# VH-VL binders against q0aze0, part 241

Target 1, 268 residues: q0aze0
Amino acid sequence: MKIILVNNRFKENTEKKAQEIAGQLSALNVEVIIDNGLDEPYAGTVDFIMVLGGDGTMLRAARRYGQRAIPVLGVNMGTVGFLSNIEINELAEYLPLILREEYSLEARMMLEVAVFQQQSLLTRVFCLNELLLRSNSPRMLSFALEISGQKLEPYRGDGLIVSTTTGSTAYSLSAGGPIADPQLDAFIVTPVASHIINKRPLVVSPEREISLHLLEEREAIIGIDGQIKMDFGAENRVLIKRAPHPLLMVNLKAKPFFTSIDRSLQRQ
Short names: E, the ipSAE of ESMFold2; O, the ipSAE of OpenDDE; V2, 0.75 times the mean of E and O plus 0.25 times the DockQ between their complexes.

## First folded at step 11 (VH-VL)

Design P9 (framework fv_ragifilimab; at its last look DockQ between E and O 0.03; V2 from the best seeds 0.00; counts 0 for: pae O 9.7 > 2, placed apart)
Fold by OpenDDE, look of step 12:
Structure P9 (fold): chain C 268 residues (1-268), chain A 124 residues (1-124), chain B 113 residues (1-113)
Amino acid sequence: as target 1 above (268 residues)
Amino acid sequence: QVQLVQSGAEVKKPGASVKVSCKGSGYTFTGYYMYWVRQAPGQGLEWIGVINPDSGGTTYNQKFKDRATMTVDKSISTAYMELSRLRSDDTAVYYCARVFESGSYFLDTPFDYWGQGTLVTVSS
Amino acid sequence: DIVMTQSPDSLAVSLGERATINCKSSQSVLYDSNNKNYLTWYQQKPGQPPKLLIYWASTRESGVPDRFSGSGSGTDFTLTISSLQAEDVAVYHCQQYYSTPLTFGQGTKLEIK
């Protein structure tokens, strides 16, 4: 068995724990690779991904490995979030189950985000939470939204979020989006400070495609999962669709989503 | 003041091993990652690896992973780098170096303090 | 591995003149999450270990004279000495700390013309 340990490169405690866990796993004849996020994703085949840290670390792991259809376990290290399944102090207890592959999987829809310059692809990324388009200045943006070729009225505002249901409890929520069942596959399109008062979020079928581009010569940015930032201008287009593969989240411990929402949000 | 003091020059035969020491002072030894870098005569710098003096965790350049061993003795604030199966092209000045900021991930910061270097000569 | 390539290998500049050293990385060392370039410049004088000059591509280490500056982003970086002084004679190294293995340029020897 080969396992990738994903930790937060800026958290020394996670690095220390990763080394410790790596030693333990090695003693059990498990091959371990530690991914701190600096290097390119490990190119070889692996059997399991263990994420040590909070939601941010999980998001990074999802972007790096989610398309490989590998089981991903979130191990929380004292943070508040929605994406971890067990706590670090529980790992020893569940380790035998992991090694025996005695766990269930929960498929979470991911986004495929493609950014173009004219007709040329600049980058393509997968992400678990959301794509954010926002102004890079205090001025509002004017941008076009198309859903499956249907052109909506131009949007004016600070920006727009296209989120998965998993991401519904992330930035989309802060922007006034609905809380969605993570077992549901859908896009959530949430305006960010729309010029139209009470402009409502859209819940869109995962079978559709979403396109965005600016209608004016202003600078904006594309944000992915609150971690990746890239410039976005009038010459750029972004295409969002359901990723071809979901993130396979390991479910070792039952965590009722709806009963934990209030508790989790209150701690933030 | 921060100081890294390395052991003296070594002369080794091919196939032998060498162990270079690096003693840190003037700072919390376990609070900073320790890097190892070497420089062949007239050549550029080459990264060997890094060790967390607190946890003992290590990361090696793949080029050296089978021959280099980094260790620490926290009780005397000393880091060690052992290189085995020496060959002539291992002749170089070996440096220990400290990261710039305490508590930072070792790959996120440059090296701000360096040892004086240890010349290791490998010759028949 | 990220390959770091400096240019030129050696440079002779007159006192008081501008010295320019280039460093190219085989891939970008810009981290998208914080928009920082994981690039460092070192100065090394004969018989001495390297000395940190610039980090994050453009931030001067404390005590480094203002005549030293770093610029660039992504894969192309430049160390500039606006007015060369006698004490600036040294070998200069660029280094990336974006990914492992950490890698250095081959070094640039700067001399007085």
Scores: ipSAE 0.006, ipTM 0.457, lowest interface PAE 9.7, mean pLDDT 89
Fold by ESMFold2-Fast, scan of step 11:
Structure P9 (fold): chain C 268 residues (1-268), chain A 124 residues (1-124), chain B 113 residues (1-113)
Amino acid sequence: as target 1 above (268 residues)
Amino acid sequence: QVQLVQSGAEVKKPGASVKVSCKGSGYTFTGYYMYWVRQAPGQGLEWIGVINPDSGGTTYNQKFKDRATMTVDKSISTAYMELSRLRSDDTAVYYCARVFESGSYFLDTPFDYWGQGTLVTVSS
Amino acid sequence: DIVMTQSPDSLAVSLGERATINCKSSQSVLYDSNNKNYLTWYQQKPGQPPKLLIYWASTRESGVPDRFSGSGSGTDFTLTISSLQAEDVAVYHCQQYYSTPLTFGQGTKLEIK
């Protein structure tokens, strides 16, 4: 058995804890590859990915490895998030189940985002939560949204979010988007502070392609999962579609979505 | 070991073109954006542009859009930067530099590995 | 364009003493969604390419000695060398990677007193 252990080396104590866990796994005859998120992803075949950290570390792991159809387990080291399944102090209890492959998998859709510059593909990235288009200045944006070639009336406002159902509880929620069952595959398109009164969130088939471009020159940015920042100008176009493979998340412990989100909203 | 090896020094006359090469080794060439930077003698660093080696997609500094052309040859893990209509104030050391992987945008990367530099002198 | 301004242009410091170099951006390079400052520091010795020292304003690159540290947020940044060594004589450059075009400060030349 070969496991990738994903951690963030910039967090105090996280690298030390990753080394401890790697030692424990090695003692059980498990091959461990440590990935700190900065170097190129491990290219070889692996059986399991263990993500040590919070939701942010899981989002990075999904970007690096989510398209390989390998089981991914989130192990929380601090503040409990939506993407972790067990706590670090529970790992010893669940480790035998992991090694015997006694767990269930939940498929979570991902976005494929392609950004074009000068009619050429500048970059292609995957993400688990959302793409955010927003102004990088006090001025609002004017932009075009196309869904499977259908051109909607122009948008004017601070921006737009294109989210997966997993991302429905992230930035989309703050912008007034619906809470979606992550078992569903759909795009959620949520306007950010629209100045056009009848622009509502849209729930769109994951089979559709969504494209965005600016209608006038403005300083704008594209944000991916709150982690990646890209410049976006009038010469750019972004194309969003469903990624070829979903992220396969490991379930070792019951963590019902609806009761979790209900508690979170009451706490806020 | 990650290495970026550039072509040798060039002397060009005003109005000519120069093409500088940068060969990557020790990593997956198509996995990392590459940008080009120059430094005139005694001056600061100036960004020329960036290229995605996998797709060939480019973004240029507006100052260089009309004269600079960035390309790659994947078969030999080599990037090129050609600057046309040279002027005496184009005299500089030209560097290539590797940023993070193409799965992340070049503005989202903290890593830069640099080539040794290519001195381009423009004089009559 | 974001304009990067360093101060001082030149600095002479005695061996073992603290050296401080400042960098100011014409607009904020802090991204509020990830709470990161898109600011990098490079060291450049004569005849050599720049070497990455610090990124995300305060994160040391692997292999860089602990005496180098970065601080600041938004528009005002500082590179500190706590105890100057002879090998630290170089020109130091700050750079923003918040937006294109990528821009650098003019450089600060550090010399031994």
Scores: ipSAE 0.710, ipTM 0.858, lowest interface PAE 1.7, mean pLDDT 89
Fold by ESMFold2, look of step 12:
Structure P9 (fold): chain C 268 residues (1-268), chain A 124 residues (1-124), chain B 113 residues (1-113)
Amino acid sequence: as target 1 above (268 residues)
Amino acid sequence: QVQLVQSGAEVKKPGASVKVSCKGSGYTFTGYYMYWVRQAPGQGLEWIGVINPDSGGTTYNQKFKDRATMTVDKSISTAYMELSRLRSDDTAVYYCARVFESGSYFLDTPFDYWGQGTLVTVSS
Amino acid sequence: DIVMTQSPDSLAVSLGERATINCKSSQSVLYDSNNKNYLTWYQQKPGQPPKLLIYWASTRESGVPDRFSGSGSGTDFTLTISSLQAEDVAVYHCQQYYSTPLTFGQGTKLEIK
């Protein structure tokens, strides 16, 4: 069995623990690849991914590996978020189940984000939580939103969030979007500081295509999962679709979403 | 073991074009954005542009937008930068450089490997 | 365009002494969402391409000696060489990668004297 052990090298306890766990797994004749975020994603065949850390580390793992249909387990190292399943001190208890593949999988929709300059593709990225379009200056943006070729009335404000249901508890929530059941597949489109009073958040079928472009030259950025930043200007467009594959999250321990919402949000 | 090997020095007359090549080895060529940077003698470094070697998508420094063309040939892991309508102030060493991480947009990591440089001299 | 200004343009420092190079950007290169400074330091020895020393303002690249350190945030950044060695003679460049066009400082030539 071969697994990837994902950590954040800037969190010293996580790096030390990753080495310790790798040693334990190697003693069980399990091949371990450590991914601390600096090198290319491991390209070879892998059976399982274990993420040591909080939601941020899971977001990076999802971007790197989420399209590969590999089970991903979130292991919490301190602060409880929405994407961990077990605590680090429980790992020894659950390890036999992991090795025997005695767990269920929960599929989480991802976004496919394509950024163009005119007609040329600049980049394609997959993300678990959201795309943010925002102003990169004190001035507001004027921008167009299209949903499957249907042009909405122009937006004016600080920006727009296009989120998955998993991302509904992230930036989308702070901008006034709804909390969504992560078992639903949908886009949640949330305006940021809109000057247009009829621009309410939208919940949109995952089968739609969402397109954004600026209507005036302004400095703007595209943010991905709060971690990646890209320039965005009047010659750019972004196209957002449901990614071809969901993130396959491992479920070893019951984590009731609805009964834990308030506790999880207060700890973020 | 990552290497970027550039084509040899060139001497050109004003008004001509030059095409510099950069062959990458020891890594997945299409996984890393490729940058072009130049350095005039005794001067600082100046960014020309960036290319996504997988899609061919480019962004140029406005200064070079109308004269520079960046391309790739994936089959031989080689990037090219062509500069047209050369003038004497285009005399410089031209470098290709790779970012250390891809899978995102060209502004997410610094340059971790540089080619050896190609001297282009423009005189007549 | 974000203008990067280094000071001094040249610097002579005795072996074993501390060298300090400053870099100032005309706009912040800190991205609030990830709390990273998009600033890099390169070393360029005569006749060679630049070599990556420090990224994200303060993170040493693999294999870079501990005597090199970076500090600062937002618009003001510093490269420090705590005990100058003979092999440290080079031009040092700062570079922002916060936004296009990517821009470099003018360079600081470091010599032993």
Scores: ipSAE 0.475, ipTM 0.783, lowest interface PAE 3.2, mean pLDDT 88
ESMFold2 (binder alone), look of step 12: mean pLDDT 92; pTM 0.940

Design Q1 (framework fv_bermekimab; at its last look DockQ between E and O 0.77; V2 from the best seeds 0.00; counts 0 for: pae E 3.9 > 2)
Fold by OpenDDE, look of step 12:
Structure Q1 (fold): chain C 268 residues (1-268), chain A 124 residues (1-124), chain B 107 residues (1-107)
Amino acid sequence: as target 1 above (268 residues)
Amino acid sequence: QVQLVESGGGVVQPGRSLRLSCTASGFTFSSYGVHWVRQAPGKGLEWVAAISYEGSNKYYAESVKGRFTISRDNSKNILFLQMDSLRLEDTAVYYCAKDRIYYGKGSFYGMDVWGQGTLVTFSS
Amino acid sequence: DIQMTQSPSSVSASVGDRVTITCRASQGIKSWLAWYQQKPGKAPKLLIYAASSLQSGVPSRFSGSGSGSDFTLTISSLQPEDFATYYCQQDNYFPLTFGGGTKVEHK
């Protein structure tokens, strides 16, 4: 068995724990790769991904490895979030199950985000939470939204979020989007401070495609999962689709999503 | 410099066929939807047809459906309009025009570059 | 089909005048309306798209407004080079359709 341990190099406690766990796994004849985000994603084949940290670390892991259809386990290390399944102090208890591959998987839809500049593809990213288009100035944006080739009324406002159901409890929620069942596949399109006061979020079928581009020359940025940032101008276009592969999240411990929403959200 | 140049216009007899061409340069032709728009002498503009950047989607005005065929050769940067069963009312200057937005399949966002046009007239 | 009705069909004006042209769609087209300028013997030129977005290089004296079915093109201070025919065009529905045009001519 080969396992990637994903941690955050900026969190010393996760680094130390990753080394400790790596040692334990090695003693059990498990091959371990540690990914602290410093280097490029490990290119070799692996059987399991263990994410040590919070939601941010999970998002990074998802972007780096989500397309490989590898089981991903979130191990929380004292943070509040929605993407961890077990606590770090529970790892020893569940480790035998992991090694025997005795766990269930929950498929979470990811976004495929492609950003173009004219004919050129600038970047293609798979992400677990959301794509954000927002103004980089105090001025409102004017941009076109297409869903499956259908032109909606031009948007005017600070920006727009296209989120997965997983991401519904992230920035989309702060912008007034609905909380969605993570077991549901859908796009959530949430306006950010629209000049139309009653502009409502859209819940869109994952079978559809979403396109965004600016209608005027403005300073804007694209944000992905709150971690990737890039400039976005009038010559750019973003295409969003359902990723061809979901993130396979390991479910070792049942978590009551709906009953814990209030607690989790209040702590964010 | 982005440019479109129409050709193939001329004098034809009713019922005959004519093929117009539009050669693009100065931009990635294969990335943009393109249009044919015509203007009868002393009259207004009339949209004729459009084709997506890949050529997979074609759209026609009712007045030309079944008679005109829009097509493109992206390898040569050429737009075509095959006009069959021509009628006197088809007399016009025919413009090709580039859509503003790249990679548009079924949506268009204005025509930001036009050719000089090519005239189609009829002999009695 | 969406009928686009422009008014007036012609307007006589002088340099410095404020000129207003209206375009009405037979049904709602959201904001997907473009304005073009055409001078005699020349191809049309795109001025405004999405009802109010000024095309690059177009003077700021041109402005567009409206949504739904009623749209307006305004030239705040008419210049000598602005004498031309103007057309609105909707691209919300197929077939794409143009207005009948408005000729701005010398008084």
Scores: ipSAE 0.649, ipTM 0.862, lowest interface PAE 1.1, mean pLDDT 93
Fold by ESMFold2, look of step 12:
Structure Q1 (fold): chain C 268 residues (1-268), chain A 124 residues (1-124), chain B 107 residues (1-107)
Amino acid sequence: as target 1 above (268 residues)
Amino acid sequence: QVQLVESGGGVVQPGRSLRLSCTASGFTFSSYGVHWVRQAPGKGLEWVAAISYEGSNKYYAESVKGRFTISRDNSKNILFLQMDSLRLEDTAVYYCAKDRIYYGKGSFYGMDVWGQGTLVTFSS
Amino acid sequence: DIQMTQSPSSVSASVGDRVTITCRASQGIKSWLAWYQQKPGKAPKLLIYAASSLQSGVPSRFSGSGSGSDFTLTISSLQPEDFATYYCQQDNYFPLTFGGGTKVEHK
């Protein structure tokens, strides 16, 4: 069995705990790869991913590994979040179940984001929470949104968020979007500081294809999960679809989403 | 520089066929949707047809549907209009025009570059 | 098909005048309306797209407004080069359709 331990190298307690857990697993003849974000993602076959830390570390793990159909367990190390399942002090209790593969999986929709310059694909990335289009200057944007080939009224404002239901509690919420049940598959389209009064958030079928482009030249950026940033201009286009594979989140311990909403929102 | 040049116009007999060409230069032709627009003598503009950047989505005015076929050859930067079953009302100057937005699959956002036009004259 | 009705069909004006041209769609087209200028013997030229956005290189004396079904092109101070015919076109629904045109003529 081969396991990846994902941690954040800039949080000392996760680095030390990752080494400790790796030692425990090695003593049980489990091969361990530590991914602290420094190196390229491990490309070989693995059976399980354990994320030590908060939602930000889970977002990185989802981008690196989410399309590989590998179970991912979030282990909370003291930071309240939406994406952890067990606490670090419970790991020893649950480790036998992990090794025997006695757990259930919860699928979480991801976005597939393709960014083009003219006709050329610049990049394709996958994300768990959202894509943000925003102005990179004091001037507002004028941009077009197409949903499955249908042009909506032009948008004018600071930007737009296209999120998953998992991402509904991140930037989308701050911009006025709804909280969504993460077990639903949907796009949530939330305008950012719209100058058009009737532009409300939209909830859209995951079967739709979403396209964005600027209607006039402005300095803009695309942000992905708040962790990747790209320049975006009039020569660029973004295509957004449901990713081929969901993130497979391990469920060892019941943590009802609705019971935890208020607690987790204080972290947002 | 960005240019579109129409050719293939002329005098045609009733019920006959004609093929118009539009050659593009100075921009990446294969990234843009393109249109045909016509204008009868002394009359206003009439949109005729449009085609998506990759050539798979084609749209026609009702007045030409079933008789005209729009197509493109992206390797040669040429837009075509095949005009079958020509009628008196098809007498016009025919313009080709580039859509202003990259990748206009299913959507068009304004025609920012136009050719000079080619005259098609119906004559019995 | 969406019918686009322009008014007036012609207008006589002098250099310096404010000129207003209207365009009405037979059903709502959101803000997806373009304005074109055409001089005799020349191809049309795009002025305005998305109802109110100026095409690159178009002077700021041209402005567009409106949404839904009713749209306006305004020339704030007519210049000698602005004597031409103006067309609106909707690009929200296929087939795309032009208005009948408005000829702006020197008094």
Scores: ipSAE 0.406, ipTM 0.759, lowest interface PAE 3.9, mean pLDDT 89
Fold by ESMFold2-Fast, scan of step 11:
Parts: C-alpha cells; sequence; structure tokens
Structure Q1 (fold): chain C 268 residues (1-268), chain A 124 residues (1-124), chain B 107 residues (1-107)
C-alpha cells in the first residue's frame, strides 16, 4: 500500500504530525510519500491520499491528485471546515479501517478551468470549489458570460464566481450564493454583489460549458480555490467545464451536511 | 499583417455553381470563427454564413439555406463558400470576416478583420 | 429574423458637427450590437461592439449606447475622414442581421 500525506507547508504543526503518522504507517508496511506543497505532485501510483489540515490543504490535494480516482481522506487538525471527515485525534481509531479499505466514497464534481492568453493556452487547472473573476482596481468590470453558446446580458460589477456545489459554502456563500447539497452536481454562477444591479445567482447543469472574457480594458484577476491568482485582461479568455473525474472523498464517520452548515454559520 | 484575402468571384450564369475562397494570414486562423457577408451594388450589408473555429458548427442566412455551404481548411488557413443554384439576387461583393473572439462555440462578438471582397455577378 | 431599422437613411453634416445615428431591433437583443463604418469601395471597419465598447484604435469621438431594442451611435465632432456609411449589426440571434445603413455625407 502506498499513501500520500498532504500537509500545509505554512502550518508547522501539520508537518510534525505528518512525520509522526508516516512513521506509524511505515511500521505497518505502508509506503509513505509526503507532499508539503514545495515540489511537483508525486507522479507514481498510489492507493490512498490522506490530507492533514483544514479545507485549504484539501483544496490543494484535490487540484494535484483529484483527477486520478484515488480515495482522499480529510483529517482535521483543529480548524473548522467542510472538507475533513475525521479529527486527528481519531486517526488511530480509524486507521485499521483505512488499511482494510472498509469505508465508503463520496464523489464530488470538480471544475476544469482553461485560461487562454489570446489564442494560446496559458494554463489548465482542476479545482474543487470555484473560479473567481474579480476587479483588481476600484473600477467595475464589464464582461461577457456565455453558457453553452448562449450570451447573457453583459455583467457589470466587481466580478463573478463559478462554483461547484462543494464550493457553495466557500466564496460563493460570502457573495450571496445559495447553499447547495454537495450530493448534487451543478455549477453555481454567483455575481460578486457589491456593484451588481438585478443579477441573481444561477444554478445550471454541470454539462454546460461556461466562458468569460472582458468587454473593456480593466485590471482583473482570476482566482482558483482562493489559492491560485493570475492576471486577467481583455486579451484573456477562460473556459470552464465539468472535470473528467470527480474527487473521491472518504467517509469513515457520519458527518451530516446540514449539521456542518449549522456549526459553520454560528462560527461566522 | 493580419489579413484576409477573398478569391473565386467572377461572372456566372443563373443556376450554376461557384466556390469562393478566403485565405487568412497573420493570426491563428484555426482559433477563430469566420463569416461571409455580402453587399449588392449600391445596397447594404447582408450576413450570409458563419463557421465555428473547429468547423463543426455552421450557420446560414435564410436566403441561402440549402444552396450555400460554408467550410474551412485549418491546415491551409482557408475559408470556403460553395454557392450552388445561383440566382440573380446573389449578385454582390462577398467579404470574409474574422470574429473578435477565439474559441467561440456558436456565439459571435463582432467582426474585427475583413477582406477586400470578391465580386460575383451574372452575364446577361 | 431580427429586423434592424436604422434612422436616418442619410444625413448631411459639416466637419465639427455632432452626428447621431439610431438603430432599432424588432426584438430585444440585450446589448449584443456592433457598429461598422464603410467607405466607398472599401470593406467595413468595426467601431463599437457590445453596444458601447470601443474597438482598439477607434477615435474616442465615436461612442455607442443603448440596450434591449434601441441603440445610438454618436460622433461627437465629425472629422473629414468620418464621411462614410454606418451599419449596426446584432449578434444575439441567428441569423445575424445588419441595419440598412446610414450615409453621412457632406452638406
Amino acid sequence: as target 1 above (268 residues)
Amino acid sequence: QVQLVESGGGVVQPGRSLRLSCTASGFTFSSYGVHWVRQAPGKGLEWVAAISYEGSNKYYAESVKGRFTISRDNSKNILFLQMDSLRLEDTAVYYCAKDRIYYGKGSFYGMDVWGQGTLVTFSS
Amino acid sequence: DIQMTQSPSSVSASVGDRVTITCRASQGIKSWLAWYQQKPGKAPKLLIYAASSLQSGVPSRFSGSGSGSDFTLTISSLQPEDFATYYCQQDNYFPLTFGGGTKVEHK
């Protein structure tokens, strides 16, 4: 069995615990690869991915490994979040089930995001939560939103979020988007509300293709899962579609979605 | 040197066929949707047809449906308009034009580069 | 088909005049309207797209406004090179359709 341990290089407590867990797994004849975010993703075959940290660490793991159809377990390190299944103090209890593959999997859709500069592909990334288009200046953006070849009325405002249902409780929520059951597959298209007139969030089929481009020269950025940023100008175009494979999330412990919502909303 | 150059126009007889070509240079032709637009002598512009960047989606004006066929060869940077069953009313200068956006899938956002046009006219 | 009606069909103007051309769609086309300039014997040139966005290289004296069904192209101070025919064109519905044109000619 080969397991990748993903930790956050900017949180020292996760690195120490990753080393401790790696030692425990090695003693059980499990090969361990540690991904702290400093190197390229591990290219070899693996059987399981264990993510040590909060939602941010899980988002990175999903971008790096989510398209490989490998089970991914979120282990919370004491932060509040939606993407972890068990707490670090529970790992010893659940480890035998992990090694015997006695768990269920929940499929979570991902976005495939292709960003072009003029006609050349600048980057292609996969993400679990959302793509954000946002103004990088006090001026509002003017941009075109196209859904499966249909042009909507141009958007004017600070920006737009294209989210998965998993991402409905992340930045889309802060921008006024609906809370969506992550068992549903859909795109949620949420305007960034501060300068928007009469625009509502849209919930659309995950089979739709979405594109964005600026109609006027403005300073803007594209954000992916709140972790990747890139400049976006009038020569750029972004194409968004459903990723080929969902992220396979491990369920070892019942974590009802609505209970998680209640706790998160009280904390905010 | 972004450029479109039409060719293949000439004098034809009613009922005959003619194929127009438009050669692109100075930009990545395969990334853009392209249009045919015509203009009868002394008259206004009339949109004729368009084709998506990959060639799978084709669109036609009602007046030419079933008679004209738009196609493209991305390896040679050439746009074609096959005109069958030509009528006197098809007399016009035919322009090819590039759409502003790249990788459009059935939507167009204005025609920013145009050729010089090629004249199609009828004998007698 | 969406019918695009331009008004006036022609206008006589002098250098320095403000010229206004209107375009009316038979149905709502959102803001998906372009304006083109055409000089005799030449191909059209794109001036404005998405009703109000100025094409790169086009002088700021040209401006577009409107949404839905009613649109306006304005030339704030006519220059000698602006004597031409102007066309609106909708790209919200297939088939794409042009207006009949407005000729801006010398007084």
Scores: ipSAE 0.744, ipTM 0.888, lowest interface PAE 1.1, mean pLDDT 90
ESMFold2 (binder alone), look of step 12: mean pLDDT 92; pTM 0.946

Design Q10 (framework fv_bermekimab)
Fold by ESMFold2-Fast, scan of step 11:
Structure Q10 (fold): chain C 268 residues (1-268), chain A 124 residues (1-124), chain B 107 residues (1-107)
Amino acid sequence: as target 1 above (268 residues)
Amino acid sequence: QVQLVESGGGVVQPGRSLRLSCTASGFTFSSYGVHWVRQAPGKGLEWVAAISYEGSNKYYAESVKGRFTISRDNSKNILFLQMDSLRLEDTAVYYCAKDRIYYESGSFYGMDVWGQGTLVTFSS
Amino acid sequence: DIQMTQSPSSVSASVGDRVTITCRASQGIKSWLAWYQQKPGKAPKLLIYAASSLQSGVPSRFSGSGSGSDFTLTISSLQPEDFATYYCQQDNYFPLTFGGGTKVEHK
């Protein structure tokens, strides 16, 4: 059995805990690879991925490994989040179940984002939450949104978010998008600070292909999961579709999504 | 230099067939949708047909549907219009035109590069 | 088919004049309208796309406005090279359709 431990190198307590867990797993004849985010993703065959940290660390793990169809477990290190399943103080209790492969998997859709400059592919990125297109200056954007060959009225405003259902509670929520059950597969298309009051979020089939390009030269950026940023101009084009594989999230204990989001929306 | 050059026009008899060609140079032909647009002598522009960049989607004006066939050969940078069952009403200069946006399959966003046109006319 | 109606069919103007051409669609086409300029014996040239976006290399005296069914092309100060026929074209519905053209002539 080979396990990748994904952690945040720059947090002292998470690094020490990762080393401790790696030692425990090695004692049980499990081969451990530590991914602290500094090097390229591990290229070899892996049986399981354990993410030690908060939602940000899980988003990084999903981009690096999510397309490999490998079980991914989120282990919370003390920060409240939506993508972890167990707490670090529960790991010893659940470790025998992990090693015996006695757990269920929850599939979470991912986006495939292809960015072009003129006719050339610049990059292809996978993400769990969203792509953001946004103005990088005080001037509003004018851009074309096409969904499966259908041209919508041009968008005029600060930008647009194309989100997964998992991402519905991230940036899309802040921009006024709906809360979606992460068990559903759908794209959520949410305008960012639209200058037209009647622009509404759209919920569309995950089988649709979405494309974006600027209609006028402006300073704009695209953002991926809030962690990757790229310049975007009138010569650029982005194509978004469902990624070939969902992220396979490990469920060792029930985590009630609806009661969790309900509590989060209330002022505590 | 980005350009489109039409060929294949000429004098034909009613009911006959004619194939027009449009050769592209100076840009990546295989990345763009392309159009055929015609203009009868002294008249306005009329859109005839279009084909997506990969060749999978084809669109026609109602007046030519079933008689004309648009196709492309991306390996040779050539667009074709096969014109069957030609009528006097098909008399026009035929232009090929490149769409502005690359990698579009189901939609078009304006025609930014045009050829000089090739004349199709009928003998008396 | 979407019918595109241009007004006027012709206009007589002098260098320095403001020229306005109107295009009306028989049903709503959003903002998916382009404007073209054609000189005698030449192919059309794209001026404006998406109703108001100026094509690169086109002088700023050309501007487009409108959405839905009513659109205008404005030439703010007519130059000698602007005497030509102008066409609107919708690309919201198949088949794509052009207006009948507006000829801008010397006074």
Scores: ipSAE 0.658, ipTM 0.857, lowest interface PAE 2.0, mean pLDDT 91

